# Designs tried in a protein design chat: VH-VL binders against TATA-box-binding protein (tbp). Part 16

Target 1, 182 residues: TATA-box-binding protein (tbp), of Cenarchaeum symbiosum (o74045)
Amino acid sequence: MLDPRTRPRVVNVVSTSDLVQRVSAKKMAAMPCCMYDEAVYGGRCGYIKTPGMQGRVTVFISGKMISVGARSVRASFGQLHEARLHLVRNGAAGDCKIRPVVRNIVATVDAGRNVPIDRISSRMPGAVYDPGSFPGMILKGLDSCSFLVFASGKMVIAGAKSPDELRRSSFDLLTRLNNAGA
Short names: E, the ipSAE of ESMFold2; O, the ipSAE of ESMFold2 at other seeds; V2, 0.75 times the mean of E and O plus 0.25 times the DockQ between their complexes.

## First folded at step 6 (VH-VL; framework fv_disitamab)

Design cA (from c1 with light chain Q27E D28S N31D L94R; at its last look DockQ between E and O 0.75; V2 from the best seeds 0.00; counts 0 for: pae E 10.9 > 2)
Fold by ESMFold2 at other seeds, look of step 6:
Structure cA (fold): chain C 182 residues (1-182), chain A 117 residues (1-117), chain B 105 residues (1-105)
Amino acid sequence: as target 1 above (182 residues)
Amino acid sequence: EVQLVQSGAEVKKPGATVKISCKVSGYTFEDYYIHWVQQAPGKGLEWMGRVDPESGETYYNQKFKDKATITADKSTDTAYMELSSLRSEDTAVYFCARWEYYDFDYWGQGTLVTVSS
Amino acid sequence: DIQMTQSPSSVSASVGDRVTITCKASESISDYVAWYQQKPGKAPKLLIYAASSLQSGVPSRFSGSGSGTDFTLTISSLQPEDFATYYCQQFYSRTFGGGTKVEIK
């Protein structure tokens, strides 16, 4: 029986914010730690990766920003704040306050053993399992979450909007697997 | 839960090399940067550099880039800092710390390195 | 590097006192300041991150404020365990302030 309180391991957090202003493409092209190439994505965005970032921040000319690759909400928001300050200090954006929003938390759970998804998928309402197309079982979870469950016992939780939602969804997933005979 | 445990105190002669270890537990080693911080006797804290345990990528404070070599070993969940060409002014407590992108949320207990004579 | 100038260098205070400690950055750093407490012979302990966010497990008598260049750490009612040295730190180059020793009067 799976332990429903097994801690999920966060592997990626996506967060966004909006500078509510245009960002200078010319200034981004000249900035350190910033990649801007007119041939990439139609010249609509640049990418900021400072030495301190786990991931990177995409900065659109519209002023919208996307943080990816951070392994916590705190780090994801930190990347957006750092990107804003970097843009302001280099004259690519005017001084402004941002309010980051979590868009997606992806986490893993490892059962430490095989899970018989070929047998239990028929017992789980709404489960999608077609091994000829994709090796994992796909489930919808609470609120905004989705689950992938692999026969190896590795699992992915995606779509959580907060650490609390992630914990609840992990508990829900493991409880449902136990009830189905995992 | 989270722990960073450093190797013990060292006494070295000028010109020697020392390698300090920082073994982590209670979290996935490759998920967080490990930084190193110097505290000279009676002085404040000074950041030295960091390693990404996932990739091995390093980044140094310019002051220490010719003094310190920071590495990580994923197989043992251990970060290392090697100090070369030791001088008496390198006498200090050296801390490893986990970086939670804004700050150092967990610290090792510190390793005193004394360079005598 | 962005320099963090911390003041005062020491404070003599009694249990129950309100203590404020100030850090000034040499250039604007938004809210990218952390505060640490260090007791003799011990590693620093994180108190406040992002200028005003309280770290888990830190008593609510600790608070942080500020934005731009001027930041403060406040202890609303000193307790015996709060006598220590406090450091601020800026995010970008990890520069620490010089420290503030809070001593029993």
Scores: ipSAE 0.008, ipTM 0.564, lowest interface PAE 10.1, mean pLDDT 88
Fold by ESMFold2, look of step 6:
Structure cA (fold): chain C 182 residues (1-182), chain A 117 residues (1-117), chain B 105 residues (1-105)
Amino acid sequence: as target 1 above (182 residues)
Amino acid sequence: EVQLVQSGAEVKKPGATVKISCKVSGYTFEDYYIHWVQQAPGKGLEWMGRVDPESGETYYNQKFKDKATITADKSTDTAYMELSSLRSEDTAVYFCARWEYYDFDYWGQGTLVTVSS
Amino acid sequence: DIQMTQSPSSVSASVGDRVTITCKASESISDYVAWYQQKPGKAPKLLIYAASSLQSGVPSRFSGSGSGTDFTLTISSLQPEDFATYYCQQFYSRTFGGGTKVEIK
């Protein structure tokens, strides 16, 4: 049996925040570590990626920001804070306090063994498994979470909005697989 | 639990090369950057550079870009730093450290490299 | 790069004293400062991150404050194990302060 307390490994966190002000396109175009081109995405946003970032931050002229590609919530929020400071230091935005919000956590779980998804998919309500179109079994989870389960025992949890939701969703996934005969 | 274990002290002659290892355990190696920090005798801490163990991407302090080569081997969960063309001013303790965007939360024990004739 | 100027370079103090160490950044860095303790022959140990957040397992006699350019580490009642060198660090370019040695008076 799979251990329902197996800890998921976070691979991507999406978080957002709002500077509640317009950001200077001219200043963004001149900033180091910032890519802004009026011909790209209608000139509505630029991208900040410092050497220390795991991912990057999209900065909209409206003041909204999206952090992607970080492998933890702490790192994702750090990217938003760093982007804010970078904008302020370079005069593209006025100094402000932000309150980052997690939008999506994607994590993996590895069973360490094969999982017979071809056999158990029929025993799981709502499971979608069509190997001709996609090699994994697709399940809906708690709240906004979705699961992908592969025959190799690799699994993906997406849509969690907090570490607690991720933990509970991981437990739910593994328990449901066990009940189906995994 | 989380542990960074570095290779032992080295005594080298000027002009030599040294390769310091940093073996990690207690976490997934690919999830965190590994940084290297120099501490010369009686001096403070100085950041040298870092590697992303997942991709092998590196970034260096310009002061050290011609001195240090940082690599990672995810098959052995080990980061490396090679120092080339050693000189007496390269005598220092070298630390590897794990970075989580804000700070270095776990450090290796340090590796003393002594460069003498 | 953002320079971190740490003062004083050394402090002579007695057990029970309140010790205050400062760092000044050459540019505003909000609260992105960490503080480390280092004993001779040992690796640095993280004490404070994000200017004022106490790392787990660190005694509550340690505290951090500040934002912008001026940052402070305070030891409210110095203990024998607190005689060490302390470093501040900013996260943008990983620049450390020059260190403050806290030694027995």
Scores: ipSAE 0.007, ipTM 0.546, lowest interface PAE 10.9, mean pLDDT 88
ESMFold2 (binder alone), look of step 6: mean pLDDT 91; pTM 0.917

Design cR (from c1 with light chain L94R; at its last look DockQ between E and O 0.05; V2 from the best seeds 0.00; counts 0 for: pae E 12.2 > 2, placed apart)
Fold by ESMFold2, look of step 6:
Structure cR (fold): chain C 182 residues (1-182), chain A 117 residues (1-117), chain B 105 residues (1-105)
Amino acid sequence: as target 1 above (182 residues)
Amino acid sequence: EVQLVQSGAEVKKPGATVKISCKVSGYTFEDYYIHWVQQAPGKGLEWMGRVDPESGETYYNQKFKDKATITADKSTDTAYMELSSLRSEDTAVYFCARWEYYDFDYWGQGTLVTVSS
Amino acid sequence: DIQMTQSPSSVSASVGDRVTITCKASQDISNYVAWYQQKPGKAPKLLIYAASSLQSGVPSRFSGSGSGTDFTLTISSLQPEDFATYYCQQFYSRTFGGGTKVEIK
């Protein structure tokens, strides 16, 4: 029996914000900790990765930004704020405020034991399990979440838009697995 | 509850080496950077460097890069800072602290290192 | 490297007084300032992050303000337990201000 209150471990948060202005391609090409090349991806974006970032921030010429690779919402928002400051300090963008939004939280749960997904998948409505194509069982969760469950007992929760949604979806996943005989 | 517990005070002679430990509990060690901060007697706080416990990657304040070696041991949830070639100017309290991106939200209690001849 | 200039170096105040401490950054750092309280013989304690966000468990008499280069920590009504040294810090190079010792008269 799996513990439905097992806390998921966040491994990636995607968040976005908008500078509501165009970003200077020339300045991005010249500034430190930024990769920008007009010949790469049509010159649409640069990538900022400073020593303080867990992941990186993609900055589009339109002013849109995407933070990836952070392991918490706080860190993900911090990457967007740091990217904004870096752009402003180097003259690539004018002073502005941003309002970060969480787009996706990916987390893991480890049962610490094997889970008989080949047996229980037929007992779970909507489960997709085709081991010749993909080794894990795929389930839809609450709200925007999806689940991947592997025979090893490793599990992935993706698509959550908040920490609270992630916790509810984790509880739901583990409860449904228990009810199916995991 | 998050805790950072440091090793005890040390008295050393000039030229010696000291290794300070910082054992964490109450959270997943690999998820947060551990930083080290010096405070000389009667003086302010000075950042020394940090380690990513997940990868072992380090980054140092230029002032301390030839003085300090920072490491992390995932098997014991412990960060370390080794100070080499100690001089009287290295007499200070040394803190470890957890980095939560904007700030240091949890600190160790500090380790006094006294260097005297 | 970004320098943080903190003032005053010390202040003597009575219980109930409003105390204001300032930090000036050598470059625009937006809102990337934290404030810490340190009592004698103890580790620093986080009060304010991101210039104005109050850390959980910190009394509401503490507040932070500012952006760009000029930042302020305010204690609206000084209490006996607020005797301490206060530090600002910017997160880019993690430079601390020189500290402000608040002595209760």
Scores: ipSAE 0.006, ipTM 0.497, lowest interface PAE 12.2, mean pLDDT 87
Fold by ESMFold2 at other seeds, look of step 6:
Structure cR (fold): chain C 182 residues (1-182), chain A 117 residues (1-117), chain B 105 residues (1-105)
Amino acid sequence: as target 1 above (182 residues)
Amino acid sequence: EVQLVQSGAEVKKPGATVKISCKVSGYTFEDYYIHWVQQAPGKGLEWMGRVDPESGETYYNQKFKDKATITADKSTDTAYMELSSLRSEDTAVYFCARWEYYDFDYWGQGTLVTVSS
Amino acid sequence: DIQMTQSPSSVSASVGDRVTITCKASQDISNYVAWYQQKPGKAPKLLIYAASSLQSGVPSRFSGSGSGTDFTLTISSLQPEDFATYYCQQFYSRTFGGGTKVEIK
């Protein structure tokens, strides 16, 4: 029996925000901790990575920002706020309030044992398991979530928009696997 | 209707402290920065600093960073600015204003602080 | 910080006159300029944002223009209620121009 309350481990969070202004390409090119090259993507964006960031923030000259590589929602939003402050302090953007939005949370669950996905896949409505194409079983979860389940007992949950949604989806996944005889 | 209402005029002695309030109504306080602007008698407008009411984050004009302390209280929808170690050159009207991403769209009525013996 | 040089410091004009006020920024600030009107004893009132966009409720005789470093506020036909002090402001560091007092001739 799998424990439905097993805590998923977050491995990546994607979040976005909008500065609602154009960002100065000239200032981005000159500021520290920013990789901007007008020969890349036609100069449409730069990448900010300060010493405190786990991942990085992509900043588009349109004012849109994307945070990737953080391992929590708090850290992901922190990267967007730090990028905003860095842009403002270096004169690349005017001071503004941002409202970060989670776009995707990817997390893992480890059963700690093998899961007989070749046996249980036929007992789970909507499960896709074709080991010639992909070694894992694919399931659709709650709301925006998708699940990958491997015979090793490793599992991936993707598409969650909040920590609460992630926990509910993890509970749903493990309960459905138990009911199918995992 | 958006409204910013400031506390009344103050007369202070040199060396004193004053705390000016700016009470907000007609919108969600946490959604907009509140800025403070000084206008000395017969002079122009000078930006002092701002607070994010959601997080408490502040950012100051370097001229005023050791003079002013800006805060926000979400429970009462009120921003504050405290001026310390008052001197006669601090005599001015002080405005709070809402920042609409590009500009100040709503202003408080101003608070006159007079520093005299 | 970005300096905003506002000219002239004062204008003496009659009702019906065309009045032009300029601001020059020390660096390119795109169109991120606002214009305010202030009457004695009152708070400033927003007239123009984003260099040329008229704030709701502001009479159409007010207009703004400019991009980059040079910006202009124009009052096409001065009215009695337009005697006031006018300020430009740049977005990036919130600095104001020195002001232009429009006085009756």
Scores: ipSAE 0.043, ipTM 0.614, lowest interface PAE 7.2, mean pLDDT 89
ESMFold2 (binder alone), look of step 6: mean pLDDT 92; pTM 0.921

Design cW (from c1 with heavy chain Y59W; at its last look DockQ between E and O 0.50; V2 from the best seeds 0.00; counts 0 for: pae O 5.9 > 2)
Fold by ESMFold2 at other seeds, look of step 7:
Structure cW (fold): chain C 182 residues (1-182), chain A 117 residues (1-117), chain B 105 residues (1-105)
Amino acid sequence: as target 1 above (182 residues)
Amino acid sequence: EVQLVQSGAEVKKPGATVKISCKVSGYTFEDYYIHWVQQAPGKGLEWMGRVDPESGETWYNQKFKDKATITADKSTDTAYMELSSLRSEDTAVYFCARWEYYDFDYWGQGTLVTVSS
Amino acid sequence: DIQMTQSPSSVSASVGDRVTITCKASQDISNYVAWYQQKPGKAPKLLIYAASSLQSGVPSRFSGSGSGTDFTLTISSLQPEDFATYYCQQFYSLTFGGGTKVEIK
């Protein structure tokens, strides 16, 4: 049997925030730790990556920001706040507060063994398994989460908006697989 | 329990090289950056650089970029820092620390490197 | 980069005293400050993260406050094991304050 308390490994967190102001394209092009496409002057966005960031932050001229590549919500929100500080210190934006929001948490779970998705998919309400199109079984969770389950026992959880939702969804997934005869 | 265990104290002559190890346990090594911090005798803490154990990517404090070489070995869950061309002013305690993004939540016990002729 | 000015450099206090340590950032850093305790011959230990959040296993007599540029670590009733050096740190450029040594009066 699968252990419902198996800890999911977060592989990506996407979060967003808004500076609620336009960001200076000229200042972004000139500032350190910022990659801006020099061939498209006045382009739509730049990318900030500092020594402390696990991922990076996309900053749009509109003031909207997207954090990607962080391996925790704490780190993802920190990237947005660090990007804000970097923009303000370099004069690309005025001093402001931001209110980060989690958009997506993607995590993996490894059963450590094969899972008979051919046999159990018919016993799971709402499961989608069409191996001619996609090798994994697709499931929906109770909230915003969806699950991919592969015969190898590797699994992906996507769509969680908090660490608590991720933990609940992982427990739910593994319990449902056990009940279906995994 | 998360632990970072560093190699023992070293006594070196000027011009020598030292390699300090930092072995981690209690978590997945690849998931967190490992940073290195210098503390000279009677002084405060100074950040030296870091490594991403997943990719091997490094960034250095400019002060230390020609002094330190930071690496990670995923097969042994161990980070390393090599200090080259040692001078008496390199005498310090060197710490490895895990980056939790906001802060350093776990630290190695420190490795004293003494450089004297 | 962003400078952290920590004060005082030392404080002399008795067991039971309330001790307050401050850290000032040269720019608005929201609440992205951590506080560490370091005893002689030991590694630093995380006490407070995100300005006011208590790290697991840290006694409740420690508290942090502040947002923007001015941050405070408070020890509500000093105990013998609290005599140590305390550092603040801002996450943006990984700089530490100069330290505050809490000594027996």
Scores: ipSAE 0.112, ipTM 0.675, lowest interface PAE 5.9, mean pLDDT 88
Fold by ESMFold2, look of step 7:
Structure cW (fold): chain C 182 residues (1-182), chain A 117 residues (1-117), chain B 105 residues (1-105)
Amino acid sequence: as target 1 above (182 residues)
Amino acid sequence: EVQLVQSGAEVKKPGATVKISCKVSGYTFEDYYIHWVQQAPGKGLEWMGRVDPESGETWYNQKFKDKATITADKSTDTAYMELSSLRSEDTAVYFCARWEYYDFDYWGQGTLVTVSS
Amino acid sequence: DIQMTQSPSSVSASVGDRVTITCKASQDISNYVAWYQQKPGKAPKLLIYAASSLQSGVPSRFSGSGSGTDFTLTISSLQPEDFATYYCQQFYSLTFGGGTKVEIK
């Protein structure tokens, strides 16, 4: 039996924020730690990566920002705040306040053993398992979450909007697998 | 259990090179950046640069770009910083530190480098 | 440039005193402030992260507060082992405050 309290490991957080102003493409092209190329995406955005970031922040000239590649909500929000400060320091945006929002948390759970998805998929309503097309079983979870479950016991939870939602979804997934005979 | 252990103090003459090691234990070396921080005598802390042990990618404070070379060896779980063309103003304690995304949660004990004749 | 100013530069205090150290940012940095303790001849040690979260193994007499631009480290009852220099760190460009030396009065 799987332990429903197994904590998921966060592997990516996508968060967004809005500077509520236009961002100067000219300034982004000239500032350090920023890649801006008019040939890429029609010049609609630049990419900020500073020494402290593991991921990066996409900055649109509209003022929208997207943080990707962070492995926690705190780090994801930190990337957005760092991008804001970098833009302001270099004159690409005016001084502003942002309110970051989590858009997606992707996490993994490792059962530490094989899971017999070929046997249990028929016992799980709404499960999609076609190994000729995709090696994992696909499930819809709580709220906005979706699950991928592989025979190896590796599992992916995607679509969570908060750490609390992620924990609840992980518990739900593992409980449903146990009830189906995992 | 997380530990960063640095090589011992060094006394060097101007123009010499020194290589400081920082061996980590108690965690997966590749999962965290290792940063280097200078503390000159009687002064505060100043960031020098960092390495990603997974990829070997480095990033330097422009002040130290031509002074320091930072590397990592995954096979020994050890980060290194080499200081070249030493001058008396390079006399300082040099720390390695683990980056926990916007703070440094574990530090090496420091390595004093003294540059004098 | 976004400045972080730490004050005071030094404070003289007695065992048992309440000590308060401040860092001020020139712009909103949310709660991305860390506090470190450094004793002479030793490495800095992380005390507080995320402005107010206590690092594991740090005594509860240490506390942090603040959000936005104003941040405070407080030692509620100073102990002999707390005589040290304290640094705040703001997250932009990996910069540290100037330090506050807490000395025996």
Scores: ipSAE 0.140, ipTM 0.647, lowest interface PAE 5.8, mean pLDDT 88
ESMFold2, look of step 6: ipSAE 0.071; ipTM 0.655
ESMFold2 (binder alone), look of step 6: mean pLDDT 92; pTM 0.925
ESMFold2 at other seeds, look of step 6: ipSAE 0.037; ipTM 0.615
ESMFold2 (binder alone), look of step 7: mean pLDDT 92; pTM 0.927

## First folded at step 7 (VH-VL; framework fv_disitamab)

Design w1 (from cW with light chain Q89H; at its last look DockQ between E and O 0.05; V2 from the best seeds 0.00; counts 0 for: pae O 9.1 > 2, placed apart)
Fold by ESMFold2, look of step 7:
Structure w1 (fold): chain C 182 residues (1-182), chain A 117 residues (1-117), chain B 105 residues (1-105)
Amino acid sequence: as target 1 above (182 residues)
Amino acid sequence: EVQLVQSGAEVKKPGATVKISCKVSGYTFEDYYIHWVQQAPGKGLEWMGRVDPESGETWYNQKFKDKATITADKSTDTAYMELSSLRSEDTAVYFCARWEYYDFDYWGQGTLVTVSS
Amino acid sequence: DIQMTQSPSSVSASVGDRVTITCKASQDISNYVAWYQQKPGKAPKLLIYAASSLQSGVPSRFSGSGSGTDFTLTISSLQPEDFATYYCHQFYSLTFGGGTKVEIK
């Protein structure tokens, strides 16, 4: 039996925020910890990665920002706040307030053993398993979540919009697998 | 209706401290920066600093960084500015104002601080 | 560090006159300029934001223009209630221009 309380390991959080202003391309090109190249993506964005970031922040000239590569919501929001401060301190943006929003949480769960997805997929309504096309079983979860379950016992949860949604979805996944005879 | 209501006029001696309040109503206090602006008698407007009421983050005009301390109390929807070691040149009207990305859309009525011996 | 040089410092004008006030930034600030009107003993009042956008409730005789470093506020036909001091403001480092006092002749 799988333990439904197994904590998922967050591997990526995508969050966004908006500076609600144009960002100076010239000043981004001169900033430390910022990569901006006018020849890349038509000069529409730059990337900020400071020593404190797990991932990085993409900053669009429009003022939109995307945080990727953080392993928690707090770290993801922290990257957006740090990017804002870096832009403001270096004069690439005017002083502003941001409101970060989680867009996607991707996490893994490891059963520590094989899972007989070839046998249990027929016992799980809505499951899609076609190993000729994709080696894992695809399952729709709660709210906006999707699950990938591999025969190795490795599982992926994607699409969660909060840590609470992720925990509920993980519990749901493991409970449904147990009920199907995993 | 958005309102910023400041505390009343103050008369202080040199070396004293004054704390001006700015109580907001008609919107969610945490959603907007509150800025402070000095206007000396017969002079123009000069930005002093601001606070983010949500986080407590502050940013000061370098001229005022050792004079002013700006805070926010989100339990009472009130921003404060404390001026220390008052001198006669600190005599001015002090405004609080709400920041709307490009501009100050709502202002307090102003607080006159007079420093005299 | 962005200086806003506002001119003239004062102007004497009559009702019905066209008044133009200019503000020059020491570096490119795109269109991130606001204009404020202030009467004695009162708080400033926002007139124009983003260089050319009229604030709600502001009469259409007020207009703003400019981008980059050079900005103008124009009052097309001065009214008695328009005698006041006018300030430009840039949002990057939050500096005001020195002000322009519009006085009756």
Scores: ipSAE 0.083, ipTM 0.665, lowest interface PAE 6.0, mean pLDDT 90
Fold by ESMFold2 at other seeds, look of step 7:
Structure w1 (fold): chain C 182 residues (1-182), chain A 117 residues (1-117), chain B 105 residues (1-105)
Amino acid sequence: as target 1 above (182 residues)
Amino acid sequence: EVQLVQSGAEVKKPGATVKISCKVSGYTFEDYYIHWVQQAPGKGLEWMGRVDPESGETWYNQKFKDKATITADKSTDTAYMELSSLRSEDTAVYFCARWEYYDFDYWGQGTLVTVSS
Amino acid sequence: DIQMTQSPSSVSASVGDRVTITCKASQDISNYVAWYQQKPGKAPKLLIYAASSLQSGVPSRFSGSGSGTDFTLTISSLQPEDFATYYCHQFYSLTFGGGTKVEIK
């Protein structure tokens, strides 16, 4: 049987925050570690990537920010805080506090063995498995999560909004697979 | 238990090359950047550069961009730093460290490289 | 790059003393400072992250404070194992302070 307590490995966290102010396009265009071009996305946003960032932060002129590409919630929030500091330091935004929010966690689970998805997919309500179109079985979770399960035993969990939700969803997935005969 | 284990001390002549290894265990190698830090004798710590083990992408301190080459081999969970055209000023202890976004939470034990005639 | 000016460069102190070490950043870095302890021949050890958060396993006699440009590390009652060199570090351009050697008096 699959171990329902197998720890998921986080591969991407998307988080957001809001500066609650307009951001200066002119200052963003002049900042180091920032890419801003009026011809790209209608001049609506710039991208900040510093040496310490795993991913990047998209900064909208509206003051909204999106952190992508970080491999932990801590790192994802850190990217938003660093982007705020960078904007304030370079005069593109006034000082303020931000309250980052996790929007999406993507993680992988590796069962360490094959999973007979061609046999068990019909035993799992709502499962979608069409190997001619996509080699994995697609499942919906109990919360905002979705699951991809491959015959190799590799799995993807997407849509979690907290580490706790991710852990619960991982446990749920593996338990459901066991109950279906994995 | 997270561990970073570096290769042993090296003695080199000026002009030589050295390659230092940093093998990790206790976590998924691809999840965290590996950085390298120089400490010259009697001096403080100086950041040299880093690698993303997942993609192989690197970023260097400008001071070291022509001195150091940082790589990662995810098949062996090992990061490497190669120092070329060694000079006596390159005599130092070199550390690898795992980056947890705000800080270096785990460090290798250090590798002394001595460059002398 | 953001400069980290650490002071003092050394402190002579006795067991039981309160020791305070400061770092000044050349720019506002909010609370994104870490503090490291290094003993001779050893790797640095993380003590404090995010200016004031204790790393797991670090004794409570260590504390950090500050935000913006001014940061402090405090050892409330110095112990024999605390004689070491201490470094501040900022994540933004990855620079370290010059270090503070804490020596037995």
Scores: ipSAE 0.007, ipTM 0.586, lowest interface PAE 9.1, mean pLDDT 89
ESMFold2 (binder alone), look of step 7: mean pLDDT 93; pTM 0.936

